Miniprotein binders against q9lnl0. Designs and how they scored, part 20

Target 1, 290 residues: q9lnl0
Amino acid sequence: QLRHGFYEGTCPPAESIVGRVVFNHWDRNRTVTAALLRMQFHDCVVKGCDASLLIDPTTERPSEKSVGRNAGVRGFEIIDEAKKELELVCPKTVSCADIVTIATRDSIALAGGPKFKVRTGRRDGLRSNPSDVKLLGPTVSVATSIKAFKSIGFNVSTMVALIGGGHTVGVAHCSLFQDRIKDPKMDSKLRAKLKKSCRGPNDPSVFMDQNTPFRVDNEIYRQMIQQRAILRIDDNLIRDGSTRSIVSDFAYNNKLFKESFAEAMQKMGEIGVLTGDSGEIRTNCRAFNN
Key: E = the ipSAE of ESMFold2; O = the ipSAE of OpenDDE; V2 = 0.75 times the mean of E and O plus 0.25 times the DockQ between their complexes.

## First folded at step 22 (miniprotein)

Design s1 (at its last look DockQ between E and O 0.07; V2 from the best seeds 0.00; counts 0 for: pae O 5.1 > 1.5, placed apart)
Fold by ESMFold2, look of step 22:
Structure s1 (fold): chain B 290 residues (1-290), chain A 88 residues (1-88)
Amino acid sequence: as target 1 above (290 residues)
Amino acid sequence: SPEEVRQKIDRLIRALQEAMKTGDPTEIMYLLWEVSDLAFELGDPEVMLLAYEIEEALFQFWRTGDPSKLEQIARLVEELIRKLQELK
């Protein structure tokens, strides 16, 4: 069963160790928050928050990492470092799934986002199959996205909090938004800037939040209202009648956004978790136990 | 509905075939997103994974300029079309 402070008796320093490791990485590289947000989302929506995404492929066995939609997921070394320290202090105690959850929570706070508690007690999955990977693309309709989020237990407000909140930090490659830079309704100054940024080879990246790219805040929703969303799905949120008012609410009420995002992240971190005697506690997050 | 799905598949197949004639990687990428989202809705991992594989090959082509990726992409798109025809 998940509960707050699950490790208080079995590994008292668990959350502080993860927090220190995350802080040290974040202090050197502010893109850590975006990396961990994506990692947790890709792990949790694919058969639950069981750290199945962390399993490395071998030459004879692919894993979820082998799937192209996961090629851009990074930050696994942060989880490894935390796990290594935890194994020295509390062998075979803290799951990789809990490390991902705690690390993501802490990285959000470091980036100026909400501070919130997470329940712990997750165990690690015993399966990582490419065929389990199931992710929607950047041009998905709002209607299809609503159905997908509903299928994993999320209402429309939670979906808008996760999509926008997950895009308030991080980058998008130019190939992901070519339709946006051709859109006459997009803010003309930003369009011109993006055309210039995207010129040339090697598919450059831009920040999805053009004003506060390293902070978790409601600025992405203000950008959406101003016709400055980078990705098609983000622009769809302000254009579609089923999500428009929620975008506006978040844009004009930062407290509401931060509370909604915290609740959404708490709920996402509990999708399909393994607890009790299910799964395992991996000693190496990249590989199933023996 | 099953008929609406079949019609969407037919439209995507025709669009992929036309995009392959022009050789425009951007057109192909946008069609792949429609295909992968449809496969997501249908619960079809085979089509979905193939679309993801082509998507990654396109990213690698854009990132590196490796021309061998274009031949790989062409083979995989033809395979994707065959699998889409089987979904009908």
Scores: ipSAE 0.725, ipTM 0.893, lowest interface PAE 1.3, mean pLDDT 93
Fold by OpenDDE base, look of step 22:
Structure s1 (fold): chain B 290 residues (1-290), chain A 88 residues (1-88)
Amino acid sequence: as target 1 above (290 residues)
Amino acid sequence: SPEEVRQKIDRLIRALQEAMKTGDPTEIMYLLWEVSDLAFELGDPEVMLLAYEIEEALFQFWRTGDPSKLEQIARLVEELIRKLQELK
């Protein structure tokens, strides 16, 4: 089972090594937080937090990574670097799944988000199948979203915390919010700005959080209230009666948001985990041992 | 342009038909997102709502494994295709 301090007896420097690697990358590129958040989410909600997303496709076998829904996921090099250092100090000890979990936690803290503990002891899965990738798009209804999150054990409040919290950093490609650009209810100034930004070729990207795109905070919810949400799903959260009050609460109480987000992250990181003798400890996070 | 819209609709219809042949729910979900965006752009709430209904059915199928949901999805997708054809 998962526990705090899982590696204290087997690899004492495990979390410090991951933290150092994450910091070095974050210090040079603050978009790391958004990358790792998305990575962990896309891994965890697809057959659990088993690092299945990290597997590279081969000529013989496709992987989850090759699916279009996972396009743009970044940060693999961070995980690789951490794994490399760990394998030198503690060979075949720390799972890739745990590295992702620890790395994401640390990255959130660096970005001004909540500091929280994570239990470790995850093992890496033995399956990475494209057909398992079942991710919702950015234009999904709130009702559908609620059902989806409920199916994995998240209530409405936790869902709002996770969706908004995840969008408080990072970018979205213009192709993901064309509906918003044409939405008369969107803030007119922002709409104009986005139209201009999206005129460029090759599907430009914009920050989802227009004010604090590198900080994990409640700013995204304030923007929702202001009709400045970029993605339709985010705008829907403030419009839908089942989620509006939660959005409002987070918008006016950053502490509440941070606490809720921390809880959501902890819960997400423990979805469908493998423990004990299940799965494996990969030596290369991009490939199964066999 | 109207012509560009028609071309996009045709592409989506073909893609949906192909996805139905392969029976890949994930691909269908992805296409539904595109359809929803198009419907919004064209101001057709009926198509958008239908897309959402299909999404919900898909998720129910994934969660329960109930084969009856798959049949429902097939019917709804066919209806969606008909509506898309009418938008041309």
Scores: ipSAE 0.032, ipTM 0.238, lowest interface PAE 5.1, mean pLDDT 92
ESMFold2 (binder alone), look of step 22: mean pLDDT 86; pTM 0.852

Design s2 (at its last look DockQ between E and O 0.86; V2 from the best seeds 0.00; counts 0 for: pae O 4.8 > 1.5)
Fold by ESMFold2, look of step 22:
Structure s2 (fold): chain B 290 residues (1-290), chain A 88 residues (1-88)
Amino acid sequence: as target 1 above (290 residues)
Amino acid sequence: SPEEVLQKIDRLIRALQEAMKTGDPTEIMYLLWEVSDLAFELGDPEVMLLAYEIEEALFQFWRTGDPSKLEQIARLVEELIRKLQELK
């Protein structure tokens, strides 16, 4: 079963080791938080938080990484570095699924987001199939998104916290928001700026949170209120009557947002987990044990 | 409802066929998002994965300008249309 401090008896430095590795990467590259948020979300919503996403494909065996929607997931080297240190100190003890969970929590705090506890005791999955990957696109309707999040146990408020909170850091390539550039209701100054930015070669990217792109905070919801959302999915949240009041609540109550985001991240990190004798403790996060 | 789903599939097939004639990669991408979201709702992994594959090929075309990606995209869109017709 998941519990706080699962490793206190078997690997006392586990969370500290992960924290140091994450800090060292984050200190050099503030985009680590966006990378780990995306990694955890893509892992957890696809058959649960079992680190199945981390498995590398081979010539004979495709994996979840073989699917195009996962091609942009990055940060695996951070998990590898933490695992390498943990294997030296506590062999075959700390799961890759727990490393992802702890690393993401720590990266959120480093970026100014909420500080929250996570339960540990996850074990690593024994399958990584491309056919298991189910991810919604950037233009999904609010109704479809509500149904999808409900199917994995999340209410509308949790959904809004995860969508906006997941986009308060990170970038979107111009190909993802061409409809926004054409939308006369979008803030005219930002729309003009984006038209110029998107003239660059090779599908350039912009920050989804134009004001605080490296901080986990409620600014993305303020941007939505101001008609400055970059992605259609984010603009849908302020336009739809099912979600508009929640967006407003988060935009004008940063404490409420941070508490809601922390709770949402805690719940997401516990989807479909393997515990006890289920699954395994991988020695190498990129490959199943022999 | 089943009838609403069939009408949406018919609309998407026609739109994909028309987008292939114009050759507008942005229009194709937006249709792929509608297709993949529909496949998500239907629980159809084959259609969903094919849409994801075409999406990635479009990203690679935009990032690199590699014209060989256009041939790949055309082949995969034809297969996507075939799979959508099988859902009817």
Scores: ipSAE 0.739, ipTM 0.898, lowest interface PAE 1.2, mean pLDDT 93
Fold by OpenDDE base, look of step 22:
Structure s2 (fold): chain B 290 residues (1-290), chain A 88 residues (1-88)
Amino acid sequence: as target 1 above (290 residues)
Amino acid sequence: SPEEVLQKIDRLIRALQEAMKTGDPTEIMYLLWEVSDLAFELGDPEVMLLAYEIEEALFQFWRTGDPSKLEQIARLVEELIRKLQELK
């Protein structure tokens, strides 16, 4: 079973090593937080937090990573570096799934988000199948989103915390919000700015959180209230009666948001985990042992 | 309801066919999102994967400007329409 301090007896420096690696990368590139958040989400909501997303496709066998929806997921090198160091001091001990969980936690804290503990003891899965990937687009309705999150054990409040919290850092390609640029209800100044930014070739990217794009905070919710949400799903959260009050609460109470986000992250990180003798401890996070 | 699902499928098929005539990649992208959401609701991974593949091709087109990607997209969309028809 998962527990706090799982590695205290087998690999005491485990979390310290991961934290150091994450810090070194974050210090050089603060987009690491957004990358790891997306990585963990895309892994956990697809057949659990088993590091299935990390498997590279081969000529003989495709993987979850080869699916278009997972295009642009970054941070694999961070996980690899942490794994490499761990294998030197604690060979075949710390799972890739735990590394992702610990790394993401640490990255959130570095970005000014909540500090929270995570239970460890995850094992790596033995399956990475593209057909398992089921992810919703950025224009999904709130009702459909609620249904999807409910299917994995998340209530509406947790959903709002996770979606907004995940979007408080990182970027979105212009192709993902063309509907918003044409939306007369969007803040006119922001709309004009985005039109200018997106007129360039090669599908430019913009920050989803226009004010604090490198901080995990409640700013994204304030922007929602201000009709400044970039992604349709985020705008839908403030417009839909089932989520509007939650958005408002988070917008005016950063502490509440941080607490809710921490809880959401902890819950997400424990979706469909393998423990005990299930799965394996991969020596290379990008490939199954066999 | 099953009837509502069928109506949605028909609408999406017609919309995709129209989008193919105009050749607007952005319109196709938004339709793909609707298709993938429908596929999610129906639990059809094949349709979902195909939508994802088309989406990736669209992204590649926007990033590279390679017109050959448009041809690929057209072929894949046609396949998607066929699969949607089979869902009925």
Scores: ipSAE 0.027, ipTM 0.318, lowest interface PAE 4.8, mean pLDDT 92
ESMFold2 (binder alone), look of step 22: mean pLDDT 86; pTM 0.846

Design s3 (at its last look DockQ between E and O 0.89; V2 from the best seeds 0.00; counts 0 for: pae E 1.9 > 1.5)
Fold by OpenDDE base, look of step 22:
Formats: sequence, C-alpha cells, structure tokens
Structure s3 (fold): chain B 290 residues (1-290), chain A 88 residues (1-88)
Amino acid sequence: as target 1 above (290 residues)
Amino acid sequence: SPEEVRQKIDRLIRALQEAMKTGDPLEIMYLLWEVSDLAFELGDPEVMLLAYEIEEALFQFWRTGDPSKLEQIARLVEELIRKLQELK
C-alpha cells in the first residue's frame, strides 16, 4: 500500500531528484505548474493514477494520449528527465505514476500553493486505452459535474477546490469560452478585453486567472464572484446554489482554499492506484516494458 | 428517464443537422460538448471518442486554417448523427 517515505530504503534521493528537475523547468517556465496539474488530473480520473496518460501511441496501438480531449497536455519531458535521472541511480525502482505525483506536488508549492505530503508506492498500469477516456467539457452543468466527481469519491467542496484550484493557473483557448464572450452577465471590461485578444488567428489563449496566472491561490474564486470567470464551468460554480457558498468561502479565505486544495490533490493522487506487485515499474514512461 | 434521454438525443440530432447547414464551427463545438457529456452520463465510449475526434478536428481548423478540416468535420458529424440515432 501507499505510504510516506516509500522509497527511503530503496531510493533515498527519489523525491529530491524529482524536485530538482521540476524546479529547473519551473524556473525557466512557470507554466509548468499548470501543465503538471492537468497531466495528473487527466491521468488520475481515467482509470486511476497509473501513468496511463504517458504512454505514446504506436502504429499498432492507440493510447489515451491520442484522444482529442488530452490534446494540449504538456510536461512529458519533465517526467522523462526525472525518470532518466532516477534510472541512473535507482534502476527500475520509482514508478512513473509516483514521479507525476511528486512532480505535481512540487510544482504547486513553487507556484505559491499549499505544501503537502504525498504517499508513494504507486505502480504503473498496463493499460492505456482511448475508450477509457471520459472527460467533461468546459460548459458542463454543475449538476453533471457533481455527479461525475461523486462517482470517483469527491464531494462538492472537494470538487470546487479542485476545479477552481486547477484553473488558478494556466490558459484556455478562445474557442473554449466564446459563450462567455457573448454572455451579457460577464464583466463588460473583461469581455471587451477578451474580444480583442481573441481576434488573433490560430485560436489564441488567455489566462483563466487574469490576475495571478502563475500562482496557485484563491484569486480565481474572487474573479468568479466578480463575474470575471473565463470558462463557463467556473462561472456556473458561483451561480449554482449548491456551490456558491463554497466559492464565496474560498474567495474570502485563502487559507481555507489552500487547505482544501491540498486535501483534494492528495485524494486525487490516490484514485485507483496500483500497489504491491500489481502493474509494473516502467523504465520508459512513454512505453510499457513489454 | 429513458424518454427524457431520447428527447435529448432527438434535439441534439436536429441541432447538429442545423449547425451543419449553417457551417458554424463554434455551434458544432458546443453541441459536441453536450453530446460528449450525454455520452459520459450514458457510459458510451464510442460516442464520446467520436465527439472528441471531431473536437480535435475543429481545434486543428482554428489553429491551422486548413479548410480540408471542415470537410473532415462534416463527415464525422454525419457519422455521429448516425450513432446517436442508434443510441435511441
């Protein structure tokens, strides 16, 4: 089973190595936090945190990565680099799934988010099937979202923490929020700004958090209250009676948000994990051993 | 309820057909999101994957401006409509 310090006896430098790699990339590109958050989410909510998302498709077999909803997921090179270094000092010891978990945790902390511990001992899965990918769109109703998160063991508060927390960093393409640009209830100044930004060719991107796009904080919830949410799902959170109070609480209490987000992240990282002798330890995170 | 689902499917089919006539990629995208969400609720991975494929084609169209993607989208949407009809 998962435990703190899983690698203390087998690979003592495991977390330090991952942390160093993450820091080096984050220092050069602060968007790393958003990338890793999305990576972990898209992996964990699809058949558990088993690094199935990292598998490259081949001519013989497609993978989860080949699904359109996973388009734009980034950070694979970070995982690869960490894996490479780990394999040099601790061959066939640290799973790709654990690397993703540790890396994401570290990137959140670097971005000013909560510092939290993660249990390790995950093993890598042996399946990466496109048909397993079940992800909701950006305009999904709160009710549907609640149902989906409940099915994986998340309550409403955890859902709000995870959705908002994940959107406090990163970007969204203009095509994903055209409905908001046309929404008369959206802040008029922001709407005008977005219209201007989205005039460019090739489907431009904007920050979901317009004020602190590189920090993991409660700012996204403040923007929700201000009718400044970019994605429809985020706007729906403040409008829906089942989630409005939670959004408000997070908006006015950053400490509460950070604590809730930390708990959500820990819980997410333990969805459907493989342990013990289940699965494998991949030597290449992009391919099964066999 | 099953009847409500059937009605929703019928609505989506009609909307997709209309969107194809107008040729508005954004309208198609919104409908695809709704279709995929419905497929998610129903546990139909085939419909979901097809919707995702069409969405990706739309994104490629916006990012590259390649008009050939519109033709691809049209074909895939027609296939999606057929699958939705079968889902009823």
Scores: ipSAE 0.223, ipTM 0.653, lowest interface PAE 1.8, mean pLDDT 94
Fold by ESMFold2, look of step 22:
Structure s3 (fold): chain B 290 residues (1-290), chain A 88 residues (1-88)
Amino acid sequence: as target 1 above (290 residues)
Amino acid sequence: SPEEVRQKIDRLIRALQEAMKTGDPLEIMYLLWEVSDLAFELGDPEVMLLAYEIEEALFQFWRTGDPSKLEQIARLVEELIRKLQELK
């Protein structure tokens, strides 16, 4: 079962080791928070938080990494480094799924987001199939998104916290928001800036939070209210009656956003977890044990 | 409802066929997003994965300019249309 302090008896330094590894990477590259947020989301919403996303494909067997929607997921080396250190002090003890969970929490705090506890005790999955990958696109309707989040146990408020909170850091490539550039309701100065930024080859990218791109805070919701959301789904959240008031609440109350985001991240980290005798403790996060 | 789903599929097939005539990658991309979201709702991994594959080929075309991606995209869109016809 999941509990706080699961490793206190079997690997007392587990959380501190992960925290140090994350800090060292974040100190060198502030985009680590965006990478870990995406990694955890893509792992957890696809058949649960079992680190199935971490499995590398082989010539004979594709994995979740083989699917195009996962092509941009990065930061696996951070998990590897933490696992390597943990295996030196506590062999075969700390799961890769728990490392992802702890690392993401710590990266959020480093970026100015909420500090929160996570329960641990996850075990690693024994399956990583492309057919399990189910992720919605950037133009999905709010109604479809609400149904999808409900199917994994999340209410509308949790959904809005995760979508906006996940976009308060990180980038979007220009190909993902050309409809926004054409939208006459989008803030005209930002539209002009984006048209300029998106000129040129190789599908350039922009920060989704144009004001505080390296901080986990409520600024993305203020951008939504001001008609400055980069992605269609983010703009839909302020336009749709089922989500509009939640966006407003977060935009005008950073404490509420941070508390809601922390709760949402805690819930997401517990989707479909393997515990007890289920799954395994991988020694290499990129491969199943043998 | 089943009728609403069939009407949406019919619209998407016609739109994909039209987009293939013009060869407009952005039109194709937006239709792929509708298709993949529909497949998500229906629980159909085969259509969904094919849409993701075409989407990634489009991204690679935009990022690299590799003309072989356009030929790949055309073949995969034709396959996607066939699979959508089978869902009706």
Scores: ipSAE 0.619, ipTM 0.862, lowest interface PAE 1.9, mean pLDDT 93
ESMFold2 (binder alone), look of step 22: mean pLDDT 86; pTM 0.852

Design s4 (at its last look DockQ between E and O 0.35; V2 from the best seeds 0.00; counts 0 for: pae O 2.5 > 1.5)
Fold by OpenDDE base, look of step 22:
Structure s4 (fold): chain B 290 residues (1-290), chain A 87 residues (1-87)
Amino acid sequence: as target 1 above (290 residues)
Amino acid sequence: SPEEVRQKIDRLIRAFQEAMKTGDPTEIMYLLWEVSDLAFELGDPEIMLLAYEIEEALFQFWRTGDPSKLEQIARLVEELIRKLQEE
């Protein structure tokens, strides 16, 4: 089973090593937080937090990573570096799944988000199948989103915390919010700005959180209230009666948001985990041992 | 309702067909993403998988520039229409 301090007896420096690697990358590039958040989410909601997303496709075998919905997921080099360091000190001990979990936690804290503990003891999965990838897009209805999150054990409040919290950092390609640019209800000044930004070739990107794009905070919810949400799903959260009050609460109470987000992250990181003798401990996070 | 969702998908498919004439990948991707989301609302795994295959073909087109992928998308869309009509 998962537990706090899982590696205290087998690899005492495990979390410190991961933390150091994450810090070094974050210090150079603050987009690391957004990258790792997306990585963990895309892994966990697809057949559990088993590091299946990290597997590189081969000529003989495709992987989850090769799916278009996973395009733009980044941060693999961070995981690789941490794994490399860990394998030198504690060979075949710390799973890739745990590295992702620890790394993401640390990155959130560095970005001003909540500090929370995570239980460890995850094992790496033995399956990475493109057909398993079922991710919702940015224009999905709140009702559909609620149903999807419910299927993995998340209530509405946790869903709002996770979606908004995940979007408080990072960017979105213009192709993902064309409907918003055409939406007369969107803040007119922002709409104009986005139209200008999206004129460029090659599908430009903009920050989802226009004010604090490198901080994990409740700012994204305030923007929702202000009709300044970039993605349709985020705008829908404030418009839908089932989620509006939650958005409002988070917008006016950063502490509540941080607590809720921490809880959401902890729950997400424990979806469908392998423990004990299940799965494996990969020596290379990008490939199965066999 | 499922019927309303299907009608919306039909409209999006028509828009997609028009976008395919211009070849704008950004617009095509947006439309296909909406189709995929609506497929989720229908809750039909086969339709969902088909939508993902369409998206993947588009992604491959972006990566490789292979025009044959556009043809593949067209075929997959036709299959999607057929599946929608069967229910």
Scores: ipSAE 0.127, ipTM 0.573, lowest interface PAE 2.5, mean pLDDT 92
Fold by ESMFold2, look of step 22:
Structure s4 (fold): chain B 290 residues (1-290), chain A 87 residues (1-87)
Amino acid sequence: as target 1 above (290 residues)
Amino acid sequence: SPEEVRQKIDRLIRAFQEAMKTGDPTEIMYLLWEVSDLAFELGDPEIMLLAYEIEEALFQFWRTGDPSKLEQIARLVEELIRKLQEE
């Protein structure tokens, strides 16, 4: 069973070690918060938070990393560095799934987002199949998104917190939002700026939060209100009657957003977890034990 | 309903066939997103993964300019159409 302080008796420095590794990477590269948020989301919504995403493919066996929707996931080296340190002081004790959870929590706080506790005790999965990967795209309807999030236990408010909160940091390549550039309802100054930015070669990228791209805050919801959302799904959240009031509430109350995002991240980190004697404690996060 | 799903699939097949004639990568990408979201709703991993593969090939074409990706994309879209016709 998951609990707070799971490692207090078996690896007292576990959370502090992960925190230091994450801080060192974040201090050099503020984009690590976006990377870890995406990593945890892609891991957790695909058969649960069991670090199945971390498994490298081999010549004989593809993995979830082999799927194109996971091609942009970054930050695995941060998890590796934390794991290597943890194996030196507490061999075979701290799971990769817990490292991802703790690292993401810490990176959010470093980026100015909420500080929150996470329960630990996750074990690592024994399966990483490409066929298990199922992720919705950037133009998905709100109705379809609500159904998808409900199927993994999330109500509409949790969904809006995760979608917007996950997009308050990070980038989108121009190919992901060409429909927005053609949308006459989009803020005209931003449209013009994006048209110029997207004329560059090799599918350039822009920050999804144009004002505070390295901070976890409610600015993305203010941008949605102002018709400045980059992705179609984000613009859909302010336009759809099912989600409009929630977007507005977050846009006008940063404390409410931060509390809601913290709760949403806590819930996401507990999807389909393996505990007790289920799964394993990987010694190398990129490979099953053998 | 099953009838509504079949009609949506038939519309998407026609749209892909038209997009292949024009060769517009942006049109293909948006159709792929409709297909992958539909496959997600239906729980069809084979169609979903093929849509993801084509999507990635399009991204690589845009990011690298590698013209060999266009031939790969065309072959994979033809395969996707066949799978959609078979349900």
Scores: ipSAE 0.642, ipTM 0.866, lowest interface PAE 1.8, mean pLDDT 93
ESMFold2 (binder alone), look of step 22: mean pLDDT 83; pTM 0.791

## First folded at step 24 (miniprotein)

Design u1 (at its last look DockQ between E and O 0.02; V2 from the best seeds 0.00; counts 0 for: pae O 11.0 > 1.5, SAP 72.714 > 70, placed apart)
Fold by ESMFold2, look of step 24:
Structure u1 (fold): chain B 290 residues (1-290), chain A 87 residues (1-87)
Amino acid sequence: as target 1 above (290 residues)
Amino acid sequence: SPEEVRQYIDRLIRQLQEAMKTGDPLEIMYLLWEVSDLAFELGDPEVMLLAYEIEEALFQFWETGDPSKLEQIARLVEELIRKLQEE
């Protein structure tokens, strides 16, 4: 049973400890918000928010980390640091799944995004199988994306909030958007800039939000309207009739975007959670208990 | 319809075979994205995971320049084609 303030009686400093750890990392490296957003999304949409993504593979057992679509997920050391502190003050009390949820919320606020409450009480999953990983690629059609988000309980508006909101920070490697560079309908000045940036060796990266790359705000939707979306899926959102008006609403109303993004993140953090006596409370987020 | 899906799969197979002849890793990558998204819709984890494996090998090739990745990619694409033919 998820509730607000789940740890008030069993680990009163739980949320403040996570918040301090996240702030310390974010203060040194503004890319923390992008890392945690991706981590939570990849964890939650794969069999629920149970921290199954955090399990390290061993020579005998692959994990979700073994799948290439998860190769770019980072920031696990932030979760580890929070868990280490929590185990010192409240042994075997705060789940890794709750740490990911709290950490992501706090990182969004630090980056100028909405401040919102999350319910807690998640327990950690007992399985991390590569075959459970189902993630769509950067050129997916809007129709396929809508079906995928519907399958985990999200309507179209929530989908647009999560896709754009998840891309208002962070980077994309040049290999992910070569079709955009060759698209004559893309803003010509940005296209020229990207051609130059992508000449570098070893698959260079660019910010997905060319104007406010370290802030969680509606600027990505304004970029979409201006034909400046980096990824094909983002450009598809403004081109497709089923999503165009939502993109426009967010682009012209930052408050609406922030409220919608907060609500979407709250809902995403509750997908398929384990509560009560289900699952476990891991002592090491990278490994199942004995 | 099932006929339309089979026709689409056959087209992807032909495009993969052609991309293998040209040897262009980027052409292969874009086809893999179509294949993995199709496998997602069909509920076929074997095809989907194989496409992800090839995708990762391509990223590693671009990041490192390791030529052994190209041989790995070729073997895996051949296996992917065989699995798609069995669809």
Scores: ipSAE 0.508, ipTM 0.820, lowest interface PAE 2.5, mean pLDDT 92
Fold by OpenDDE base, look of step 24:
Structure u1 (fold): chain B 290 residues (1-290), chain A 87 residues (1-87)
Amino acid sequence: as target 1 above (290 residues)
Amino acid sequence: SPEEVRQYIDRLIRQLQEAMKTGDPLEIMYLLWEVSDLAFELGDPEVMLLAYEIEEALFQFWETGDPSKLEQIARLVEELIRKLQEE
C-alpha cells in the first residue's frame, strides 16, 4: 500500500523535515550522498527495505551492523536527527524505513543527480539478523550479479544503472580492488597512481569515480569505457557483452542515465517492504520498540 | 579508541602536508574525503565545513586553472590541519 503523499493526512511536514535535515548535513559534508546510498542499498537488499540495518547490536543480541560487510556504513546520525524532529511533531507516525528512503532521494538530488518521487508508507521490520546479510563482493561476475538482481526484480538495465550510479560517488578501500591493481588491462597511469595510494597503512580509500566523486552523474561509465574502473564488477560491466551496450549508452547520455538511475532507486526502495499493519513504527530507529 | 582516532588524525595531517608539497589536487581530495568522513563520525561541523570549503576551492581551481585558488587552498588546508591538531 505504498503511495505518494502517504503522510499528507497524518504528518504533512514529514518529507520537508527529512529534507531539511539532509540538506543541513549535506551542506557541511557532501559525502552524505554516498553514505545514504550505501545505507539504503545495504538495508534494502537484505530482507527488504525495513530499516533492519539501523538496529544497533546489544550485548544480548547482534544485529546486521555486526557484519563486516556493513562496516563503514554511515549516516545514522542523519536518520536519528530526522526521527527526533518527526517524533516531536508527529509521534509514532513516520517509519525509519521511510526516513531512509526520503533522505537518500534528497541527497541524490543535492549531488546533482535526478530528482524523483518516492512512494511512502513503509513500516519498520522486527528482525535484524547477521546471518541474513548476503552481499555481493566487488569481484563478482556479471552473470552472478544478473542472477542476484533478477531474484529481487531488477532487469539488466536497472542493475547497471544501480551499480554504476551507486559508484559515481563514494570511495572504495584498497583491499577491495587488489585484483585491479594487478590487471594489465587497467589504464596504466591509473594503475600506477592506485599502487602509490594503496601503499599506505590502514587500508586507504580511493574514489570509485576519479573525476566527479561528489556528483551523481554518468562519469563512472565513461571511466569504465576508458578501462579506469576501480572495482572489478564495474570493469566487468563494460567487458561483458550482456551489459556493455548499456554501459555505453549511459556513458554517452547522462539524461538516460539519470532517468534510469531514478527508476532503479525507486525500485530498490520498494524491495520487500512492509505495509499496513505489518512491522512497527519505531520511535528510536536504532532499537525495536520491544 | 581515542588513541586510534588520534593516530588516524596524525596520519591525515602528515599526508595533507605532503600532498601540499606535491601539489596534487586529487590527492588532497582523497584526504579531504577521509577528513570529512571522520568529521561526520565525530560530529564536528567546523571541520566538516572547512573540508567542504576546501573542496569547493579545488573544484574552482580545476574549472578555472586560477593559481590564486591554489593559494587559497593552501591557507585553508593549514587551517584544517590546525583544527585537526586540536581534536
Scores: ipSAE 0.006, ipTM 0.205, lowest interface PAE 11.0, mean pLDDT 91
ESMFold2 (binder alone), look of step 24: mean pLDDT 83; pTM 0.783

